VH-VL binders against q8ka87r5to149. Designs and how they scored, part 4

Target 1, 145 residues: q8ka87r5to149
Amino acid sequence: PNKFTVKAQEALQAASMLASSKQNQQIEPEHLLSVMLGDHDNIACQIARKLETPVDTLLSVVDREIDRIPKVTGASATGQYISSDLGKVFDTALKEAEQLKDEYISSEHLFIAMSEAGVKVSKLLKDAGIDRNAILKVLTSFRGS
Short names: E, the ipSAE of ESMFold2; O, the ipSAE of OpenDDE; V2, 0.75 times the mean of E and O plus 0.25 times the DockQ between their complexes.

## First folded at step 1 (VH-VL)

Design D7 (framework fv_diridavumab; at its last look DockQ between E and O 0.03; V2 from the best seeds 0.00; counts 0 for: pae E 14.6 > 2, placed apart)
Fold by OpenDDE, look of step 2:
Structure D7 (fold): chain C 145 residues (1-145), chain A 122 residues (1-122), chain B 111 residues (1-111)
Amino acid sequence: as target 1 above (145 residues)
Amino acid sequence: EVQLVESGAEVKKPGSSVKVSCKASGGTFSSYAISWVRQAPGQGPEWMGGIIPIFGTAKYAPKFQGRVTITADDFAGTVYMELSSLRSEDTAMYYCARVGYSSGWYPYMDVWGKGTTVTVSS
Amino acid sequence: QSVLTQPPSVSAAPGQKVTISCSGSSSNIGNNYVSWYQQLPGTAPKLLIYDNNKRPSGIPDRFSGSKSGTSATLGITGLQTGDEANYYCGTWDSSLSAGYVFGGGTKLTVL
């Protein structure tokens, strides 16, 4: 069974569609980050904005990275798979969920995972001042509001 | 090093169902896709389907669609393959395999279990 | 019956070179990357080549892969007795019923 929250699933579906539209065979963390940050209703976007991250600038960088991903043509462009990097993000997200004693992986866990998984997108986030501690600090503030 | 440990041999009657398990030793394969591949005696391997455990999405070969169910317990690092309405032709070695993904985009099976023998006989 | 076509058997003496062909179509080999598997008697298949021509760790450079058009080729140089096995090509098929497909297999005999 799926271990993601509904919102996390929606983000993943959006990432898949983005990858498809870009003719990328693999769904990368960049795809996921792009759709999450581009969605004002996504907790990742809200966290980034609370951290006063220039989200539009970060999005442009992420999208540029997506554009650098090789494209496939023809029938091979159908059906996207999880990339190894995204797999690392998922593993990290699972660990985060376990650590926080959550039953499901949420967008929060994914966002933390993307910053901590040691993939390309992790560096982008850290360069933008986004790491696990920063994210958790904001989440704590949300709970108090 | 990831190893895939499969459940023991099965002997089944026609019309029954069999459920084979595949567990990762030394860790989990929650983010990796797992494929099921069977091989009848004297035949080549045949892809049945696959799943990404943590994501929960399974794909099936058309031949087995509606008769095979692939599920996963990602926290336990275990994937299951259930085949129903068993026939004598289903007698085969059933392998689970990890699907590798590289920057090359396309799937391949880079780690294989030792296989589970399923025998269907009246 | 296999989607991918391989010669049923090939043979050569130790030290020689052999090639195993794998023929498909545009929806599989033509548009996707090919993998090769070695299966020793009584064992599970083992990945030899992925992404047309890449070797996993532990696979000697005696094994090579190539792809052209809708065909792929596995090359084995310096043939050893331990190379006697069945070899299968495989790839993703991007047809409407997408899935992984294998060749019929090639039995390599070392003379």
Scores: ipSAE 0.017, ipTM 0.648, lowest interface PAE 6.2, mean pLDDT 89
Fold by ESMFold2, look of step 2:
Structure D7 (fold): chain C 145 residues (1-145), chain A 122 residues (1-122), chain B 111 residues (1-111)
Amino acid sequence: as target 1 above (145 residues)
Amino acid sequence: EVQLVESGAEVKKPGSSVKVSCKASGGTFSSYAISWVRQAPGQGPEWMGGIIPIFGTAKYAPKFQGRVTITADDFAGTVYMELSSLRSEDTAMYYCARVGYSSGWYPYMDVWGKGTTVTVSS
Amino acid sequence: QSVLTQPPSVSAAPGQKVTISCSGSSSNIGNNYVSWYQQLPGTAPKLLIYDNNKRPSGIPDRFSGSKSGTSATLGITGLQTGDEANYYCGTWDSSLSAGYVFGGGTKLTVL
């Protein structure tokens, strides 16, 4: 129940690398959303484009929020941690995978979870018209194969 | 310092439309979005809608959906608000306002124009 | 469409203190930052407070803001006759049928 697809693992690794490059000690949902929307082939970007969301504008907002995250250097820069908010996203994604009876936590479960977990990016996504129902409607055209 | 200027006051008949323009003095809107807010005599302000960058297009308050159109002409550096099917209840002061943002995605009306009056009467 | 509730009026003498409340819900004040606007008679509204408690340049620290749960408060100390105005709270509403919302306003009278 707690195993990520290859594509989800790649997104999480990219989020970790982004947090490191920004000198952020914790990986936040903002990092994950940025890397998923910034990858043209990621299901999150494809869903947002199908919903006619202005992905480049959304990315710009997310990237500005990342730049506002405090930076840490020196001895306290050792190791990376998932933030409390990213933990909530993971818990929600597991619930979504179980409800959809999927064996793995996928990129689409993570995207749904980011809209539904009640974290900062959840508000951003919902204001852009991206919520569970909108995502699931698009996914029926993708997952039906 | 940025100053917003709306087009001049207008008197209209019921059933017609009005198009109000908004320009920034000495600058552009490239760093900010523009919202439109109206205020009927003796009433509080009412948000009508705005061009909000995260949506890429205008977002409208439900009360005005279907009657209001907000557009931008980047060549002219101007934002327009058009309100159609005018009623006497649309008589109000109309403001354009620059939207400011906080550390979250939390818009607020940072800079207000002086407003322009639209009067709808027979 | 306003879903934010403010008292319709408050009054006090010069030099005194007042507070103005703004009550909303989890979809607006509870999850979003609150701004306050001052509207002097015959003028456009002006931003007074943003991000719950921050002042733009030029706003003196006798104006303060705070937020708790689904309610926000504007505080004004050292009242002056020039503070006589209407005061509005505002915030983003994240519900399916909303956008930016303002409170109904509070008329402050300084006597």
Scores: ipSAE 0.005, ipTM 0.498, lowest interface PAE 14.6, mean pLDDT 83
Fold by ESMFold2-Fast, scan of step 1:
Structure D7 (fold): chain C 145 residues (1-145), chain A 122 residues (1-122), chain B 111 residues (1-111)
Amino acid sequence: as target 1 above (145 residues)
Amino acid sequence: EVQLVESGAEVKKPGSSVKVSCKASGGTFSSYAISWVRQAPGQGPEWMGGIIPIFGTAKYAPKFQGRVTITADDFAGTVYMELSSLRSEDTAMYYCARVGYSSGWYPYMDVWGKGTTVTVSS
Amino acid sequence: QSVLTQPPSVSAAPGQKVTISCSGSSSNIGNNYVSWYQQLPGTAPKLLIYDNNKRPSGIPDRFSGSKSGTSATLGITGLQTGDEANYYCGTWDSSLSAGYVFGGGTKLTVL
């Protein structure tokens, strides 16, 4: 069995495809955040909305950051690798899942990790009012009866 | 520290398939890509393809497209390379290797398995 | 043939210096970082240099790399008998839909 939920895997695959379409050589946290916020059924989008974040505005900012990532001549949809920053997000997400005693890494753990990993999207999320404590407060209301 | 452990030697007949495994040890999750590289006797290495297990994304060198399939059973464990329609020219040592990343956006192969000998004979 | 061209062999005496060249094109070495791999007889290749000139931990400073245009060079100083091996350059090739390519290899003999 996979260590990631199906929904999390779908987001990661969409991030890979987005990076390809932008001719980026590596998949970055910005790609992942963009696809998660762009999916109304993704818990990251739902949490941001619950925190009264203007999701469309945040998504616009994230997309502009993606446009600043260097394009590589000859980069193809089949040639991408994970960036160092995305690797930090994954390691942080695993730690967050373990702290929440979850057996799978889900979209919520990736979202928490993006706010905590100390990468560029972490500052972006903080500036939008999204940090670990805010996410956990909303997540508790989603999980608790 | 990560080490890559490959499955044992195989002797196969022409037209059959072979499936080689590569098991990563050390760590509960790996975000690295795994490449498969073969080396025929007395020849240099040939990159066959690679997989990023977490994305389920595999890519293949054009020479091997259609004959090779690279899969992963889990993201902390085992990656497989299956080569079909075997020919005598497929007799080689098959290596798995972990892909590292430079700060300049470029991949390199930083940890290698010891190799699996595949012999194709009639 | 290999996409990247290396001389088939080089030789020198212990304590001397050698350089091994690797020649490509704009679609590979010209636009991408180069790595070098050492393969001792009967063993798997080992990463020796990455990102043109960086050494992994455990690789002595006798080994160096450089790149100019579409060519790369591996330098080895203070040659030791234990340096006898095949040496391969490697890089990404955009013309192969972003596939990885290796040089044909150079056999280093320490006489």
Scores: ipSAE 0.050, ipTM 0.627, lowest interface PAE 4.5, mean pLDDT 83
ESMFold2 (binder alone), look of step 2: mean pLDDT 87; pTM 0.916

Design I1 (framework fv_imvotamab_arm2)
Fold by ESMFold2-Fast, scan of step 1:
Structure I1 (fold): chain C 145 residues (1-145), chain A 121 residues (1-121), chain B 112 residues (1-112)
Amino acid sequence: as target 1 above (145 residues)
Amino acid sequence: EVQLVQSGAEVKKPGESLKISCKGSGYSFTSYWIGWVRQMPGKGLEWMGIIYPGDSDTRYSPSFQGQVTISADKSITTAYLQWSSLKASDTAMYYCARDLRFLEWLPFDYWGQGTLVTVSS
Amino acid sequence: DIVMTQTPLSSPVTLGQPASISCRSSQSLVHSDGNTYLSWLQQRPGQPPRLLIYKISNRFSGVPDRFSGSGAGTDFTLKISRVEAEDVGVYYCMQATQFPLTFGGGTKVEIK
């Protein structure tokens, strides 16, 4: 977590709160993707819209997947954990940041990682036309002034 | 390691067609723009244009629009610069270079070795 | 097109002494996003250009800290604090604030 930007940390905190509200013991990539797509100020939402993705439809699909995550109640749930899939996303995001010569993991690295980590949300994103090349195209396109 | 390897030197006559290449390796070819830069003998650098290999989006300098064609074949990680009809004034060293503007703007961070094109009668 | 003007045309320098190269643009290089897209390239004899500095003052990976960039608006400077033999070559400033990309005319750094 030391390498995350403030905005990425805020998204992770919101994902943790979403998981808690859903009685999910582990924070999954689905929780993170939901909060990032649901925030109009998040770069992931902005990239998806630039790619002409139907963001509201994708968000609905993601939210339905969250509703399928098993709920945990009672004394057996002693705290909240990062899921193995979300851990895979973090490892992938770190590699993406290193490849792009960035010191910190930002929201866009997490978004790229979710499309590339080979987890359930990776399939959802690619089916929606969002993959690493599409994300990088938006971020690296020329601008005239 | 990141490498851009260009095709060998060319000697041509005016009116002939030519296509030179720039092969990328050691990175995700479709994730970076490839630019072309001309350097005439004893002169400075001129930006010709740029291509994004993932979808072949191409942007030209106004000075080179219609004079050359930039293309890419992502299946063999290669970008191309081509002329339908060469002129003596096309004699120059041509460089390809990788361009990244994601988070940190890194324009032309890695360069090919150059392809010398000589056009004379 | 933005015109980039470099001075001097050539800079003979004694080993270990500093060198300074100036670059002026015909108009402000501040982009609407607040960044200034000015870079410096080095071209050693017989070699392709190499990125040294981007966005005025950021050193590219592997570039020695004796190279530094500064400036704002239309006036920019590249400094080499202690010139070494390997620093011989032509240095170019370039702008990417406006399309098309344009380069300065180059400054040749030579050892006395």
Scores: ipSAE 0.000, ipTM 0.521, lowest interface PAE 14.4, mean pLDDT 85

Design I10 (framework fv_imvotamab_arm2)
Fold by ESMFold2-Fast, scan of step 1:
Structure I10 (fold): chain C 145 residues (1-145), chain A 120 residues (1-120), chain B 112 residues (1-112)
Amino acid sequence: as target 1 above (145 residues)
Amino acid sequence: EVQLVQSGAEVKKPGESLKISCKGSGYSFTSYWIGWVRQMPGKGLEWMGIIYPGDSDTRYSPSFQGQVTISADKSITTAYLQWSSLKASDTAMYYCAKDFLRGYSYFDYWGQGTLVTVSS
Amino acid sequence: DIVMTQTPLSSPVTLGQPASISCRSSQSLVHSDGNTYLSWLQQRPGQPPRLLIYKISNRFSGVPDRFSGSGAGTDFTLKISRVEAEDVGVYYCMQATQFPLTFGGGTKVEIK
């Protein structure tokens, strides 16, 4: 699976727009997590709520981390790149999708990957009780309850 | 490789208690749901319930709620199915099966089965 | 509960000929996440069930390519393109879209 679902692609585009609006040269996992948690229809937000995570509190922490990312203006403001950390998230998401035998990389794989890739947001998520096992367990409750 | 090894065949009388086991190996036992499936002689498959061994969250089919207890001991990577009082109608082959990571999805690996015979 | 109905109940087939098994659900099996949790299991005489196909059409590891699954919504098919002697057994469809998980009644494939 090397293709994203429509919802996952929309989240990635929203993350790119958020990074641009914040004058960040690179798209970070923080940007992706912010847009996913901020979208009530996104599976990441639904999983966090099911785990009884205070989503608004977590979102405020993530947004604060985004505010700490260096800004670029003037002549250097035109470029945008995928950060090394976001690249790690993508690599991890591909492995998660393959492990789950899923045809596409979906928002849930990205969410699992953010908790497992060993980047800054991974610590934030684990501190909030969100890790791979918690996410996978919650996915079953969306079918049985 | 992934393996589920079940306990041996049992012959019991009505009213007796019984606990059968399913030992997992070759995978992270606490990360996958384990289901139990009944097959009565000459009949099809019936889902009984599942357990997540990491926290012992257990869910039963309505037909089996209160009839059996499912449990797991993660220290020895073993899941259990137990009856407090067997009935002749409990005579069946019982399978354990590892649910895939998405749970409630599909059973990817199955145990060899435990035949339980209950007769007077 | 979702009721799963399989046809035929038995399928005597000549070696090398195709076999087709139908499974119909009483309700749509499309989950709110967009996936359809319909799988097919094979049970050879005296053996435990074995996963053949998951999410309608995906072959599980080690399953020969003569097995294929198709369908959508409430109507699903398992096809064996050229039946071999080792394919004798009972085939079951299973749904995991809605609690509780339910199985079809089974289709017995026999060589005539």
Scores: ipSAE 0.007, ipTM 0.583, lowest interface PAE 11.2, mean pLDDT 86

Design I12 (framework fv_imvotamab_arm2)
Fold by ESMFold2-Fast, scan of step 1:
Structure I12 (fold): chain C 145 residues (1-145), chain A 118 residues (1-118), chain B 112 residues (1-112)
Amino acid sequence: as target 1 above (145 residues)
Amino acid sequence: EVQLVQSGAEVKKPGESLKISCKGSGYSFTSYWIGWVRQMPGKGLEWMGIIYPGDSDTRYSPSFQGQVTISADKSITTAYLQWSSLKASDTAMYYCARGGYRLYFDYWGQGTLVTVSS
Amino acid sequence: DIVMTQTPLSSPVTLGQPASISCRSSQSLVHSDGNTYLSWLQQRPGQPPRLLIYKISNRFSGVPDRFSGSGAGTDFTLKISRVEAEDVGVYYCMQATQFPLTFGGGTKVEIK
């Protein structure tokens, strides 16, 4: 069993709602990344901005990829599922949390996992200058002074 | 196996320059911070600063800002601590240590003893 | 700067007896991400420091179960349930919640 922080659960709910609004039967990493980057209170958005990534440009790319996901309507539009790729992100996030001895999977673990899971968003993040090392380095900068 | 190997002991005179090294192996050198810690004879530990070798971003303790320079050469997986002009009060054991983003110093070098005397 | 205060300065202990070391910070070590970045280091005579415990209570790889960490906010404790001869050394708490990183003054554990 995977345990998520409240903020991570909120992001997953938002991703589910986004997928539904797009008539996507499966929740993809693209849906999760879009809602996390679009939320100024989310650590993923804060990290991307600290890395001076053009977040709006990255969001546009992610949203365009969401628009390419097959839509399901009519009699076949029943239920909603976690995609295989999002499952890989969850498995990777669990590994990150366990390695760091964290009790819960947080938004930062999910963001790291998206960069490392070898799914399409991993390449999008890498192309934008966001990889595990960049994320971890920026998290150090939130120590304050 | 993660290892940090530091350069050998140094005996110097006040006013001389010095550069000591810390060579990492057994891990991705550019993925971790390297911290430098001073321990004066019979005293406790003092954090001097850290460097991220991937982009050479450095952070110093206010007590050491301007007194030392921390650098790294990722091509040979080596971090450095240097003084332009040593003083007797720099006599100490100097440790390097590896830190993840949470800055737990999980692996430490064996230390470099620096003695500054006339 | 966050000041880390350790007590006692010296702890002579009989072999097999427990030892307890306290660490108090001048302000809360709870980071805005909800984690507390308090670690404990052991330094044996003539040796470099060694990580024992990170994030209050998590034992680092290879650290015996007789070592335990506890605490919250500004008050932290390292306990050794049964002191062994190899436990002789100086113990330091360290905070990484904010820059600059700071260490406690150290507690020397000695065998009586």
Scores: ipSAE 0.338, ipTM 0.780, lowest interface PAE 3.3, mean pLDDT 90

Design I14 (framework fv_imvotamab_arm2)
Fold by ESMFold2-Fast, scan of step 1:
Structure I14 (fold): chain C 145 residues (1-145), chain A 123 residues (1-123), chain B 112 residues (1-112)
Amino acid sequence: as target 1 above (145 residues)
Amino acid sequence: EVQLVQSGAEVKKPGESLKISCKGSGYSFTSYWIGWVRQMPGKGLEWMGIIYPGDSDTRYSPSFQGQVTISADKSITTAYLQWSSLKASDTAMYYCARDYTFYSGRYEYFDYWGQGTLVTVSS
Amino acid sequence: DIVMTQTPLSSPVTLGQPASISCRSSQSLVHSDGNTYLSWLQQRPGQPPRLLIYKISNRFSGVPDRFSGSGAGTDFTLKISRVEAEDVGVYYCMQATQFPLTFGGGTKVEIK
């Protein structure tokens, strides 16, 4: 529990459950982003709305990408794993937390990481006007007000 | 069902090249670091280096930097340890092991180990 | 580099009796994140190492509860409460707090 905030842990757990419900062998950044954008109490959703991003449109694009992930059933399903891309998001999130001088990895660090890690969701977010600088401007407003 | 399977024993002469392998299965190979550990006959364990197969980020112990090359081929879920020119002092058991960490800047512990590859180098 | 020192070198034990292994580091193993990356490995004769304990005191999946780890800072202990025949082997401590990763010299557990 000292690595991620409680809210970040809840989002990761929900992403794991979403991947399982979709019969996806690996947890991808798409699963995590879908959960975070779908939760209006999550700071990622709040930041996207503050940036006047059409969250419903972005969420539908993300969910469509999840539906394209191959399903695994039967004897070849050997449990659930963190994808390489999600691993890159975690590595980037740790660096972002350290730069913001935060002791824990929070939802905002994961959101910044998804925009910067160079994975598929990074392109989706940037196409929607969400990148590191845009997130940090809104985050400053949230933390300063 | 997490498993690391290493290549078979090798008998070589000094100056020869060698590449040994470690094949991962039962988990997302590209999401975990793979480390290499040497155990000389009758001696303890020595950490050699580690690779993240997802992007081939590789880090070496100072004692082994320049002595070996660590690589990975994610299309066949296999990590490699290679020598350009073997020495008699390279005679040892070599283990690969998975490090359980989600972060490229940190190592935590080796949770699963390969069965080992015995390398014998003699004139 | 952190030096890891294990005592004793060998520990002959009667079946069913306890065994205790000590590991001492040349400097604190507390990482800047507040965690202590000290683990214990078991190597049975002719077998690869097997993880027993991670982060001082957490038992790895499938490890019997007769194995326990404790300690802080520079002094760590692995205890086997009731030694069984399959516990024969060499036990190693390992630190991952500071690069490069280093191992203790090993402690051989034998049945007398």
Scores: ipSAE 0.000, ipTM 0.502, lowest interface PAE 15.3, mean pLDDT 85

Design I15 (framework fv_imvotamab_arm2)
Fold by ESMFold2-Fast, scan of step 1:
Structure I15 (fold): chain C 145 residues (1-145), chain A 122 residues (1-122), chain B 112 residues (1-112)
Amino acid sequence: as target 1 above (145 residues)
Amino acid sequence: EVQLVQSGAEVKKPGESLKISCKGSGYSFTSYWIGWVRQMPGKGLEWMGIIYPGDSDTRYSPSFQGQVTISADKSITTAYLQWSSLKASDTAMYYCARGITMVRGLYYFDYWGQGTLVTVSS
Amino acid sequence: DIVMTQTPLSSPVTLGQPASISCRSSQSLVHSDGNTYLSWLQQRPGQPPRLLIYKISNRFSGVPDRFSGSGAGTDFTLKISRVEAEDVGVYYCMQATQFPLTFGGGTKVEIK
């Protein structure tokens, strides 16, 4: 799949806006994770709560990591880019969606990808008990009996 | 499993210096705040200050500003609380706790160390 | 500083009966972001404090469902629906809405 669901697109746009508000030249996985966990209607937030993860704990850690990202002002503040790490998350999400035979990349694929891509947020998620198998078990309970 | 392990009990005389420690394990040490809380014998809890080990950002309660120094060494995942000159009134149980930021600069504590008893007497 | 007042100072309760602890703040604990940063801690004899509840009513991981928090503004309550022997200890409320962080004076829960 080369297309994102509407919900996933909205999360990516919100992540871009968050990065801009923080004067960050690149959109990082931290920005995306913050937006997804901060939205109670996002499946990532719902999965974290189902796993009894303290969402506010993760959000506070992610917010502090975002504050560490270098700020850019003046002439060099023009434009915005997808970071290398966020690119890895996208690549992983695409593979997850393909393996599940899904037509679109959705919020759950992005969430799985963040836990598996081997980026900084992957360590934060694993510290909170969130990995691919945990996410898939919860997703099964949402879709199944 | 998240754990904060504090150094052992101390018995000191007024005027002596002291540095007690809080070692974190089972989580990303540089990604969470460490706070220090005092409990005087038979009394309640008092917040002293907090440090973010990842960038050494440190905030103190006004009552403890200049009375103690909070620091951290991320290479050994350890936070410290230090006095240059102890007073008898510093006799208390000292707890470290992992701090969560809801909004930057505002916190609650989720995991606590076992405490370090500091006794200062002549 | 925001002053946190707890009542009662001690709560002797019969095993299996409910217990209720009140916490009142000298100022509203509603932050400008709309959240209320009020938490509850349990301290068993000889043990460090343990987080029970955060943001008024959210139960921390591993905390039994017999513990519940409620309230708004300046008036908050911690309830234990059926007190067990292991619930003996001192309970503290804490506010993080405004620096410095402040705690209530504590309520001692003990079995009659």
Scores: ipSAE 0.000, ipTM 0.517, lowest interface PAE 16.3, mean pLDDT 85

Design I16 (framework fv_imvotamab_arm2)
Fold by ESMFold2-Fast, scan of step 1:
Structure I16 (fold): chain C 145 residues (1-145), chain A 123 residues (1-123), chain B 112 residues (1-112)
Amino acid sequence: as target 1 above (145 residues)
Amino acid sequence: EVQLVQSGAEVKKPGESLKISCKGSGYSFTSYWIGWVRQMPGKGLEWMGIIYPGDSDTRYSPSFQGQVTISADKSITTAYLQWSSLKASDTAMYYCARTPYRIFLDSYYFDYWGQGTLVTVSS
Amino acid sequence: DIVMTQTPLSSPVTLGQPASISCRSSQSLVHSDGNTYLSWLQQRPGQPPRLLIYKISNRFSGVPDRFSGSGAGTDFTLKISRVEAEDVGVYYCMQATQFPLTFGGGTKVEIK
């Protein structure tokens, strides 16, 4: 009954933990992208590799963007919210899942949404050759096992 | 920034239908669950149900299943609570509230609350 | 359903003195993801509920540091270190670990 697959939930939880460790009050698309690209078992990492994207280089750029997010201290450091930009990613992911006729929002929908939502990571991904068409092409070429 | 604004007080007779509203602003409406909570006069809080506006997935408390209908219209960022036939026992203050995470069906917590809609049902 | 039991039912306190509210659940509130979804709400007379504490001990934005939460498993406490006049109201614990969501019966904090 959750809206996200187990893998997508794990990525969002990891993103929340990363944001907390960086003292970021809001979870941003940068946090989500970093944990997804850093997880070798995540479909986003697998798609990027299949597209011959230099994942380590892209991850380095994303991590530097995270370091630029303002840190909060004291009592406000424990408060955590989904950012406006991450909200846009979720809205886009829901539409992508509906268009693909998928019941749940999965990691691939979040990955497509990050490239299409018009947030900062969208430019980073498209500059790296990752957009909806590239992701969908790889998804259709993946073989189930 | 984040606001939930509810419709005004209602005075109804038993057997009448009613639909009250909760309008969200200042956030991504389709990324958060909206819950409905009842508070009978002088009593505590009771969770009625929750809806995810992005796809209208709705979950009801067993005590309210079949008694009310929860719905949402994402084009106008508004959630609704509806009765087909009111009873005097429905007299209560009704609150809507937002949960900050959409990841879990069980929700994290209600972070922002509407001002409440007082519903009085008497003959 | 998880039953949430609050004690005391009412807590008359002198201004500047501490207040403590207990909340006990009929089952462990540890979710399968390792988190405990126990929150505390304040309802001032004539006003809607307001979130004070989430996930046991995390203070919500704008909540004064005189409010603190603690506990684990099935036993939780909300403390107000120095009660002020504006703290008059009813306090509720809530669990969101398991469907359906359930609230404690409330504790009324009054100035004596």
Scores: ipSAE 0.000, ipTM 0.543, lowest interface PAE 11.5, mean pLDDT 85

